# VH-VL binders against q5slc1, part 9

Target 1, 112 residues: q5slc1
Amino acid sequence: MGALRGRWAEEEALRFLLGKGYRLLWRNRRTPFGEVDLFMEKDGVYVVVEVKQRASARFGAPLEAITPGKVRRLLQSARFLLGRDDLPVRLEAVLVHGTPKDFRLEHLVLEL
Key: E = the ipSAE of ESMFold2; O = the ipSAE of OpenDDE; V2 = 0.75 times the mean of E and O plus 0.25 times the DockQ between their complexes.

## First folded at step 1 (VH-VL)

Design f9 (framework fv_satralizumab)
Fold by ESMFold2-Fast, scan of step 1:
Structure f9 (fold): chain C 112 residues (1-112), chain A 123 residues (1-123), chain B 107 residues (1-107)
Amino acid sequence: as target 1 above (112 residues)
Amino acid sequence: QVQLQESGPGLVKPSETLSLTCAVSGYSISSGYYWSWVRQPPGEGLEWIGFIYYSGTTNYNPSLQGRVTISRDNSKNTLYLQMNSLRAEDTAVYYCARGSDYDFWSEYYFDYWGEGTLVTVSS
Amino acid sequence: DIQMTQSPSSLSASVGDSVTITCQASQDIRNYLNWYQQKPGKAPELLIYDASNLESGVPSRFSGSGSGTDFTFTISSLEAEDAATYYCQQYDNLPLTFGQGTKVEIE
């Protein structure tokens, strides 16, 4: 239930990941630990994907803004959705820079 | 609660260097956020000066290029502003503020402000 | 630099009146706009972020709307404590820029 305006960025991120062989399991799922934009699978690894959109080059700010607390909550969300804690989980982000007509994607693997 | 408190000399002469401090309590400045300085000349509007990100990266308003340095001391949980070559036009209340952009640029707003410290530049 | 222009520069209204302030950006900033209230002798306080989201603890009489280049801030029923200067601020790009402010006086 994100903002309506953010949906195009999430749709483009999903299309991009599907093109890279990712498989969609869940989209926009709410858990006690927060919401997950895209929950995917690739080569036996479960992937929580955070999607972010910005119309301009806003500050060039890095993903350093992700705190240990945020990482922990995303991992807890993945465990909750899977119902198991023995499966491999990875956190990733897709940054969408620009507008619906003119954008570029940046795909990052996040570490805890 | 998070609190910010500025302090400075009050009066500075033209061509001198201004040094301000901002003591932060209730949150570690090395743990997150953008830590910014904003000024306001008496009776006028707000002007963003610059920030230091919790990682140490800085960015400054181009209008002040070469005159401003923002730094921090994590052990004292304190922010600093230095501005050289002061002019009468630099007379303003100087605020430090926390920029909430913690969540991957999900938003950017100033959620906590210091009370401000008046700096008068006169000869 | 993105220039923010507020209108009007000042206004006077009575308790119970509805007050509207506008803010125009020199280029499309999407919804990356905040509104602040500054009472005399005090630091600014956040009222609205991301164009339309009310900050926690802020009275519901304050609201914001708009996107792109044109934004509106409304006080639905003015109260005496609302006498202040109101500023819009964009965060679409650096440097961060503020409108010139709108002074709201109570008659």
Scores: ipSAE 0.006, ipTM 0.587, lowest interface PAE 9.8, mean pLDDT 84

## First folded at step 2 (VH-VL; framework fv_ecleralimab)

Design d1a (at its last look DockQ between E and O 0.04; V2 from the best seeds 0.00; counts 0 for: pae E 12.3 > 2, placed apart)
Fold by OpenDDE, look of step 2:
Structure d1a (fold): chain C 112 residues (1-112), chain A 120 residues (1-120), chain B 107 residues (1-107)
Amino acid sequence: as target 1 above (112 residues)
Amino acid sequence: EVQLVESGGGLVKPGGSLRLSCAASGFTFSDAWMHWVRQAPGKGLEWVGHIKSKTDGGTTDYAAPVKGRFTISRDDSKNTLYLQMNSLKTEDTAVYYCTTDYEWGYFDYWGQGTLVTVSS
Amino acid sequence: SYELTQPLSVSVALGQTARITCSGDNIGSKSVHWYQQKPGQAPVLVIYDDSDRPSGIPERFSGSNSGNTATLTISRAQAGDEADYYCQVWDDSSDYVFGGGTKLTVL
């Protein structure tokens, strides 16, 4: 169906988060408000995870990864998927820096 | 390969009825929201309505101009989408496209459309 | 009802960059999608979620969305890019809203 970019990056991000105790609810789930790369649960809190690829190994570019508009749409997407708007949702980003052969992850956590 | 093939279009008089079909293949039809979008001759695209996947409740919604007159349904066992059009008006004249919305809020694949002409 | 406004037509010289705008109230808070429709053909999704490209769509096609305006940019315009282009959003009223379409002419 739709074009999926960076499957390897998403898989690495997912593996990373699963290893941290996250539970996957939906993967590559699209909504009227946009696509959610990973919709997960951690310690009873729903988490929207955005996966971003960066060719550079440089860390510390969270604003480049997620725009304010994207944040809003991800929140709307979460509410849409949950069918309710009264539950807390956390936004997280996993930046995958590098190539499939040589990469590292940066995990960013934001409160929505 | 995703394929959507509309059929059932034709000439009908105002007040008449027509039923369109859309045969889908190349993807898991039952998982997809399906839409009808129409385009009057020489005009723009207009959303007609959708039917959600069974998993998402299988509910339907319609654009205001067709609400109460058009009915969308699906047969997942046949990978077929339907559009029942009743009480047709001249302004319903258009090419009718079936489209996929894999729960995406946009239309990733389109059929080639079927022409419906409502004329006295 | 929510409305999207597009220019009726845009012209671009071969090899140059075309920009097609789509205006809507606070459209920057929405995901904007773009479709290309060539004469006698069905629409084709060329941009989704503001700036993402489906497989098979050239990198010459890009999108942006902020404030009240979304923009489809077509760099290095080719003759084959001549088509009608439509923006689209989903609105809270549960409507799928299209812009009026823009005819792109490649000169």
Scores: ipSAE 0.019, ipTM 0.708, lowest interface PAE 6.2, mean pLDDT 89
Fold by ESMFold2, look of step 2:
Structure d1a (fold): chain C 112 residues (1-112), chain A 120 residues (1-120), chain B 107 residues (1-107)
Amino acid sequence: as target 1 above (112 residues)
Amino acid sequence: EVQLVESGGGLVKPGGSLRLSCAASGFTFSDAWMHWVRQAPGKGLEWVGHIKSKTDGGTTDYAAPVKGRFTISRDDSKNTLYLQMNSLKTEDTAVYYCTTDYEWGYFDYWGQGTLVTVSS
Amino acid sequence: SYELTQPLSVSVALGQTARITCSGDNIGSKSVHWYQQKPGQAPVLVIYDDSDRPSGIPERFSGSNSGNTATLTISRAQAGDEADYYCQVWDDSSDYVFGGGTKLTVL
């Protein structure tokens, strides 16, 4: 039960993306290349969404950068989950700042 | 089972230095923000400072009374948190607790504490 | 900096309800957490986010938070509830702020 942190942030990120017309395919899906937080679809494009959460409001600071290694593993995970590598895939992040009572979201579309 | 075990406390003269360690087990240490909280004898809890997870930048923040004198560091390969205390004052006498914060702003796991006594 | 105020002590008769307050300017807009500390022991989280209980905390413990006051409520007080209780918030200036603590005595 010590691994329950961030669950509420993931739920809020999911609600946010569903409200923007995204469709959920899978969540918290393990692959040989890592865990995918949210695997979604929007306008015929498959979307891997990484959810990051912070409890601190002192983050007027720069958004967290997703490393090149993480990008590669997210793409590999998407191809694994689809069972093919010829479909359009986009990478996104949702940054959730704050607590369940007082939070804000930032949505980044990270297309390389 | 989550465990946090502090060590390195003891008696130090004013102006001296001391280094505390906190050995962690039972959770993914590298994902946690780690904190030091202290409690002077007969007094309440006081936040000392923290170090963020590597993913969140690995930076530190300190309470005003200790800023510039205390340094928090971590070694994720050894699951160990450190507190370097320099220029110690008698007011630093306290039990020092190692605690976790999984970015929710509260302290969900605590060590047993280690006593630091600053006295001549 | 942000300050939290708690009464120094609260007494409750065995089997009765204890209420411990934590006062702060506009504390109702913050998430309040509560810790129990028994003599010679480390603190233990008993309430987080105003009113949620971690696994293993009896339902006798409850919390509320509105306006300038958060309250920890312990119903059907037991001898084992005798302890110090601290409220805590994370304020916007990156400080983790504790109340001064309240000693609960069960008579």
Scores: ipSAE 0.005, ipTM 0.570, lowest interface PAE 12.3, mean pLDDT 84
ESMFold2 (binder alone), look of step 2: mean pLDDT 93; pTM 0.950

Design d3a (at its last look DockQ between E and O 0.10; V2 from the best seeds 0.00; counts 0 for: pae E 10.5 > 2, placed apart)
Fold by ESMFold2, look of step 2:
Structure d3a (fold): chain C 112 residues (1-112), chain A 121 residues (1-121), chain B 107 residues (1-107)
Amino acid sequence: as target 1 above (112 residues)
Amino acid sequence: EVQLVESGGGLVKPGGSLRLSCAASGFTFGDYAMHWVRQAPGKGLEWVGHIRSEAYGGTTDYAAPVKGRFTISRDDSKNTLYLQMNSLKTEDTAVYYCTRDYLGEYYFDYWGQGTLVTVSS
Amino acid sequence: SYELTQPLSVSVALGQTARITCSGDNIGSYYVHWYQQKPGQAPVLVIYEDSERPSGIPERFSGSNSGNTATLTISRAQAGDEADYYCQVWDSSTDVVFGGGTKLTVL
């Protein structure tokens, strides 16, 4: 397992979003402003997706809450990855509730 | 110092309404999901429901016995959590606690001292 | 709906080790949290995520979780440990679930 840190939850979140017509651009990208779990696109809008696993599952590390400071850093990271600051960006979260064997997903659009 | 203080409890007849408040201090209230947990006299703890932080859309979930009758809301500018209770039943008699969810992990690291709601003829 | 079962009461001699169980179907697949409640007081978190202690909780408190049983262990029991203890999980189908509570008596 090593340093995968919730990889199963991220894989399920990715499959879910791909099924909703999102397109993956990058994953697990580091920037000077922080780390981006999934960087995606839908209908001409770039989407930063935070994946948070929560449950009694023993796999993966707990994720921090998405604070206003985190939101700001995610937006800065998106602009860094795009190399521009004039493109539409949306912030979203996928909460993975439960364990690898018994889970559900909650998809949220975050206020900018 | 994290502090949660409930208020608004009292005696209400069946079918009545009450609104509980929970005043929060000592932490960034807007970053946390918040829950209500109740305890009937001489009985155990029972989850009532929660409200997520605004970053998660401020959405709510409720336990089955209260769904449709209770409404949880929050005002982050006042650091206050609310529980609106309508169509109260004698079975709703309990001490009501507000609790802080540790970063969406569904465990409760801080609790208020509770406020008593008595529903009786 | 998911249910947790605890014994109604447990007794322990002063200075001895108390064990309070929390039973549930496949509870080892959950993170289990434990709360202490003294009469007339709010609950206090004593163990989270099976075995972690919040600051201020003495190392005498420990926890384990595997199979169908989670256990809160209190070593060198003191009079001040006399309280009700609740286990708790989050379940994807029923949301937050508490056990019925166990009254610990220190003899």
Scores: ipSAE 0.006, ipTM 0.615, lowest interface PAE 10.5, mean pLDDT 85
Fold by OpenDDE, look of step 2:
Structure d3a (fold): chain C 112 residues (1-112), chain A 121 residues (1-121), chain B 107 residues (1-107)
Amino acid sequence: as target 1 above (112 residues)
Amino acid sequence: EVQLVESGGGLVKPGGSLRLSCAASGFTFGDYAMHWVRQAPGKGLEWVGHIRSEAYGGTTDYAAPVKGRFTISRDDSKNTLYLQMNSLKTEDTAVYYCTRDYLGEYYFDYWGQGTLVTVSS
Amino acid sequence: SYELTQPLSVSVALGQTARITCSGDNIGSYYVHWYQQKPGQAPVLVIYEDSERPSGIPERFSGSNSGNTATLTISRAQAGDEADYYCQVWDSSTDVVFGGGTKLTVL
């Protein structure tokens, strides 16, 4: 059920970002440094998107929930996927609060 | 016991300003998002806006009719919620309730008794 | 903007079952919450998430939600149930949305 939860939340996050003009490059891509939920492009900038599903419909999960270690791994994963480390990569998060029946999305840009 | 007590209501002329307060007790105020809901005389409930907990950024949102005129804020050290109302209109006349958001689920498990705001020439 | 529609009034005989509807486009995809408001009082949450009862709310109060209609059911109606009832949802376009309210009269 946890896997199912993750899937629907990721699907909604993807739908949301596509609607915002993001383009999907990779989804659920495993790298030696970890798994990238969504690797996307927006306005010529590569974006690593971390999708987090919250049981509560509450907005505003703290950004500190994405630890420095997680940030590092996500950036390493991005560089791995790109095959280069000289391109800027933005890190974003989509928090999906609630259930498939009733959910809310919160889009966050992480300041690195 | 959870308690919410609104104050600051009264008579004000159109174009005037008024600041409402909501004193909270009986729970850890800072952990909860809070909402304002109003009710015009003899009418239904109308959402005004909300403010999240500081832990969740303390962000606010407002209903279209009050956006740009009303401001919601909070002082967690005083367990107090505020509603600053500027450029008041006659249609803003209502009983204003402060409500607690149940853990950010956007339903309201506790309400104050409300404070009446009358905007009239 | 998202809108919820309720009947203006519903009447029920004492001891009988009252049903108050709340209609909205695809409302079944929302969690619907219900509030009771007696004259001169603040609203009280009586049902949340379609069918859950807060502590202290009698089992006579129940809720359902499917399709385009949510329903608050009050069985074995008592005189004290006479009140206005409001449905409520959260919608991404409008945020918190209330129905227009239904006055329940117990005869």
Scores: ipSAE 0.017, ipTM 0.698, lowest interface PAE 6.3, mean pLDDT 90
ESMFold2 (binder alone), look of step 2: mean pLDDT 94; pTM 0.960

## First folded at step 4 (VH-VL; framework fv_cixutumumab)

Design g1
Fold by ESMFold2-Fast, scan of step 4:
Structure g1 (fold): chain C 112 residues (1-112), chain A 119 residues (1-119), chain B 108 residues (1-108)
Amino acid sequence: as target 1 above (112 residues)
Amino acid sequence: EVQLVQSGAEVKKPGSSVKVSCKASGGTFSSYAISWVRQAPGQGLEWMGGIIPYFGTANYAQKFQGRVTITADKSTSTAYMELSSLRSEDTAVYYCARDFTYEYYMDVWGKGTTVTVSS
Amino acid sequence: SSELTQDPAVSVALGQTVRITCQGDSLESYYATWYQQKPGQAPILVIYGKDNRPSGIPDRFSGSSSGNTASLTITGAQAEDEADYYCNSRDSSGYHVVFGGGTKLTVL
């Protein structure tokens, strides 16, 4: 497993969500099912946020899709981190398009 | 914490090839890329190319395409840079550096390998 | 285009402020990364991203950018700051790394 995402994209996603009233609980937490970028809370619901950089990278590094398999693994990671599977959890993504000096954000709710 | 350890100095004849190694110690080798940068005596830094071991992809500066080959062995956490058809202008210090492709910077550098091309 | 352009040399008096500049088309889209190199040594990362300093880099170093120009500012220059400084970015293809020609800083 490698961490091939930019911290700038995660910082911008976090800033955006904080501005929408989300509260940060954890970031970059590892589990047997993968790493959780941002683990947040909003209005009493736990939210796992996947951040995807849609900007070009040096050496032609590929951009990763958010697949149904990744969505299932995010849910498994959330349950592992909470130690329970009866708590409400929402899965979301923030896509960061463009470059560090000129970007836009796309905020999505992920469904199984 | 990552350190990059490079192979020792080389003296080569014109027309030969040289293969320099860069062994990463500490951390996860597949979580970053490795760039190769050279510097001729008294000159500036010149990027040659880089590799992303996780994807198995390499890319090269146009000046070196066809002459340079960059590879990585994930089992030994070692990157290699091979430069062929050596000329006197290839006399330089060759550095490897940890490269974060999505953040556009290099933070950890090897100490450099001196390659001298002479007859 | 001339990729990344730096002045070859600059001088500053001890304790004064100096600005080293880098110009290039890619700087409209990307923040410049700055490296310090002393004779016989490998480069050291000084500034990256918008204005980030790695652990161990003094706060007298800062970065800024406007349009196609990036600057490295050293406020209250010290003798140990005497070195070559390189800016770094991308070429027009977006896939390749390019360095500026380097600026030799002399602290008087």
Scores: ipSAE 0.338, ipTM 0.789, lowest interface PAE 2.8, mean pLDDT 87

Design g10
Fold by ESMFold2-Fast, scan of step 4:
Structure g10 (fold): chain C 112 residues (1-112), chain A 119 residues (1-119), chain B 108 residues (1-108)
Amino acid sequence: as target 1 above (112 residues)
Amino acid sequence: EVQLVQSGAEVKKPGSSVKVSCKASGGTFSSYAISWVRQAPGQGLEWMGGIIPTFGTANYAQKFQGRVTITADKSTSTAYMELSSLRSEDTAVYYCARDFTYEYYMDVWGKGTTVTVSS
Amino acid sequence: SSELTQDPAVSVALGQTVRITCQGDSLESYYATWYQQKPGQAPILVIYGKDNRPSGIPDRFSGSSSGNTASLTITGAQAEDEADYYCNSRDSSGYHVVFGGGTKLTVL
């Protein structure tokens, strides 16, 4: 799964979030509900971050939307990794537009 | 470890078609793309096209548009490259390679399939 | 003209440093990937991304990038480094894969 996205994009997303005061807990963790790109903490809240590479369709690759089903699976993955469902968890995404040497980021809060 | 196993050498007549196979072993076939690269005797590497099996999408170099078709069968973890209207200048070694399309590199290559176009 | 340009040949003495260059407009946007090919063999990935080496590639191999130029540097060249070296990137559209013409390295 993770092999179809760029590690460079995830590294840039991580650097960006660290600069905003997020703390990294885990990277690229697999669960029965899917893979979590970045599992972070900010101001006492656990944050699951989906990183999406938003490039033109290179090599015929389509762009993927972050669907309600994906959002639900991210929440399930967070609760699985924490072993609890009573802790505050926020779902976020970082969209990485452009190329490795010339990119920009969008940081979004995802809703259930 | 991932290994790409290609079909054996082919000798074809001008005007015919050839279909080369590339079977992946080890790893998850749906986790990567497959590129096809050829090399004529004494010449450099030339990208022909590639496919992302998970999406079923293929793309081709301009030079080969209309003559090449790249397909994949996820049930057998096999990618195929079919080149039609063969000419003597299509004589080459044809390689398949595992392509991490979003990371822009190919890491594992098949051993190559020699295709000779002659009478 | 090709989208990525390499000199066709370069020589280096045993133990010395050699730099192989690749130029093209797409290198302003993408890091070049470098492949080594010995006679009768498939290419081997030696450098990818900004400056990454796959497991098994000696640390004498390194990559660098400046503007539209990428370089593969071999510090302390050895006899087994004699091979053809190809740079690889995307075309200007970002949609297709392109190779440089290759550089034949002779180790004297």
Scores: ipSAE 0.391, ipTM 0.813, lowest interface PAE 2.4, mean pLDDT 87

Design g11
Fold by ESMFold2-Fast, scan of step 4:
Structure g11 (fold): chain C 112 residues (1-112), chain A 119 residues (1-119), chain B 108 residues (1-108)
Amino acid sequence: as target 1 above (112 residues)
Amino acid sequence: EVQLVQSGAEVKKPGSSVKVSCKASGGTFSEYAISWVRQAPGQGLEWMGGIIPYLGTANYAQKFQGRVTITADKSTSTAYMELSSLRSEDTAVYYCARDFTYEYYMDVWGKGTTVTVSS
Amino acid sequence: SSELTQDPAVSVALGQTVRITCQGDSLESYYATWYQQKPGQAPILVIYGKDNRPSGIPDRFSGSSSGNTASLTITGAQAEDEADYYCNSRDSSGYHVVFGGGTKLTVL
């Protein structure tokens, strides 16, 4: 039910990350700093994953780029959810290009 | 839970225009799109267009391009569909529906507004 | 935008399985969404996405897709399933919504 983001895209991103050995901790969590799509763990590092559907220019409206302000808010959301600021946190994105039956994923590490 | 409440039935003369409203209650109006779908008596569903209120962007089916205008007022959580140059073939029930544009489906529908075009 | 084609009518005996089909080029890229409409009522969503039913829709309803064809299957049809069924999808750009012509299901 996340209105302007693709839930199918989040599901595909989650399956992709689970296949790479990520563990799901929380999904679609709201914090004072914004909403976290996927909160995961990989090799002892906590990972906040932003999922972006990169629809065609002629389908609805283009999704916004992940801005420095968004990166900061994602980090603050991670610290809030963990209740600690001494744990390793990484920010990542999964971009979903194409359509539900014909898509490709692009997995990025976001700069701190 | 989201409900869509549509304006009442209208009787119009050929050549006039009609503006149907669709007011959302519950949920966040700006977090979804609103589509307009019509159905002539005994006929199938026909998509007319939709709007994403948060972005202010509207999309129209080619058949209705130039005759239909879809707008939204975020302050009242209301979407509107205006159809101009009415003819008898426009007699139909007009539905609004919550459209998850990036999920490709509509889950909540208004009750429908009957528009009759008659001389 | 591709047009979606449905048979106008189909019948099924009570308790038997019926398959309603939808065909169109856009179904190569998008999953069909299925709506049920009873006389005098607005449509209701019954199937969406790859394999999804909204809360409250009985599990006898299922969807499938292969190539440019999508199907709605009702396993063990009940009298209350008598209705018109519409498929919908997006055109190749994803920009426009396209409905099939509808299939009238008669039970018994």
Scores: ipSAE 0.273, ipTM 0.760, lowest interface PAE 3.0, mean pLDDT 85

Design g12
Fold by ESMFold2-Fast, scan of step 4:
Structure g12 (fold): chain C 112 residues (1-112), chain A 119 residues (1-119), chain B 108 residues (1-108)
Amino acid sequence: as target 1 above (112 residues)
Amino acid sequence: EVQLVQSGAEVKKPGSSVKVSCKASGGTFSEYAISWVRQAPGQGLEWMGGIIPYYGTANYAQKFQGRVTITADKSTSTAYMELSSLRSEDTAVYYCARDFTYEYYMDVWGKGTTVTVSS
Amino acid sequence: SSELTQDPAVSVALGQTVRITCQGDSLESYYATWYQQKPGQAPILVIYGKDNRPSGIPDRFSGSSSGNTASLTITGAQAEDEADYYCNSRDSSGYHVVFGGGTKLTVL
């Protein structure tokens, strides 16, 4: 959902990951299983990163959970983009708390 | 291209209510929020409230709480703003605008609906 | 209260640089969004985020931010830039949108 996902938060998450040695392969790629925010590589491992804005949105938009179903769809999207299912893929999330000028990031590993 | 088309001008009596519509064409209606902003003659812009059709979430400026109701009909891609208990100071041009609630800006605006409240 | 404050009016000579300012507590946390409005017309988005311009907005328009103050700068003002300019942000709760009072720009 483009309009319900903060591009500024995604850009800050990307900057953060690049600073940690991640390499960007693709961003905002659509697949039959949904959209992948960031598709990255770190130390030879492919990483799918879901970015969630936990900042206050206009009109009190509800906080969106990262459900087991979402995690499974991210894995399916990664396999689709790679064109194979034998490569290790790590699923991660970056939660962006706060505001565009004053935020903090929470980086975590997602489990199936 | 997204375009917002608003309903026509209204003349209302004090104490009545008015319901203004804002129909979106182009794009996916549920991908964005709609804000309602009014402007009294010779005055500045004043935010009244907004709605996120995807979540069904609406929020209102404190000044209008209890008098304004903002709704959306996804099947017709139309947002509505109803203002009740009208007073002469509610005479204004009412705009709807596409609002990117996670980006904090409005990019496409309707042309405005003039509402005149007279006794 | 997270009210945004703008000077009511400012003038600039044709071809010169003018800066319109907006002050408010929310600007410590959020970048101001700027809108241009000409008589009888709906507002037009001019600047959003730190310094982003929508397609179609001339590059003479730029934004800046420092502390609780945001500024819209027009470098080499043109006659067509004569308009009202509004800054926009949000209140302390983060849920409500707040506009500044507007600044009328006269190009002499």
Scores: ipSAE 0.458, ipTM 0.840, lowest interface PAE 2.1, mean pLDDT 88

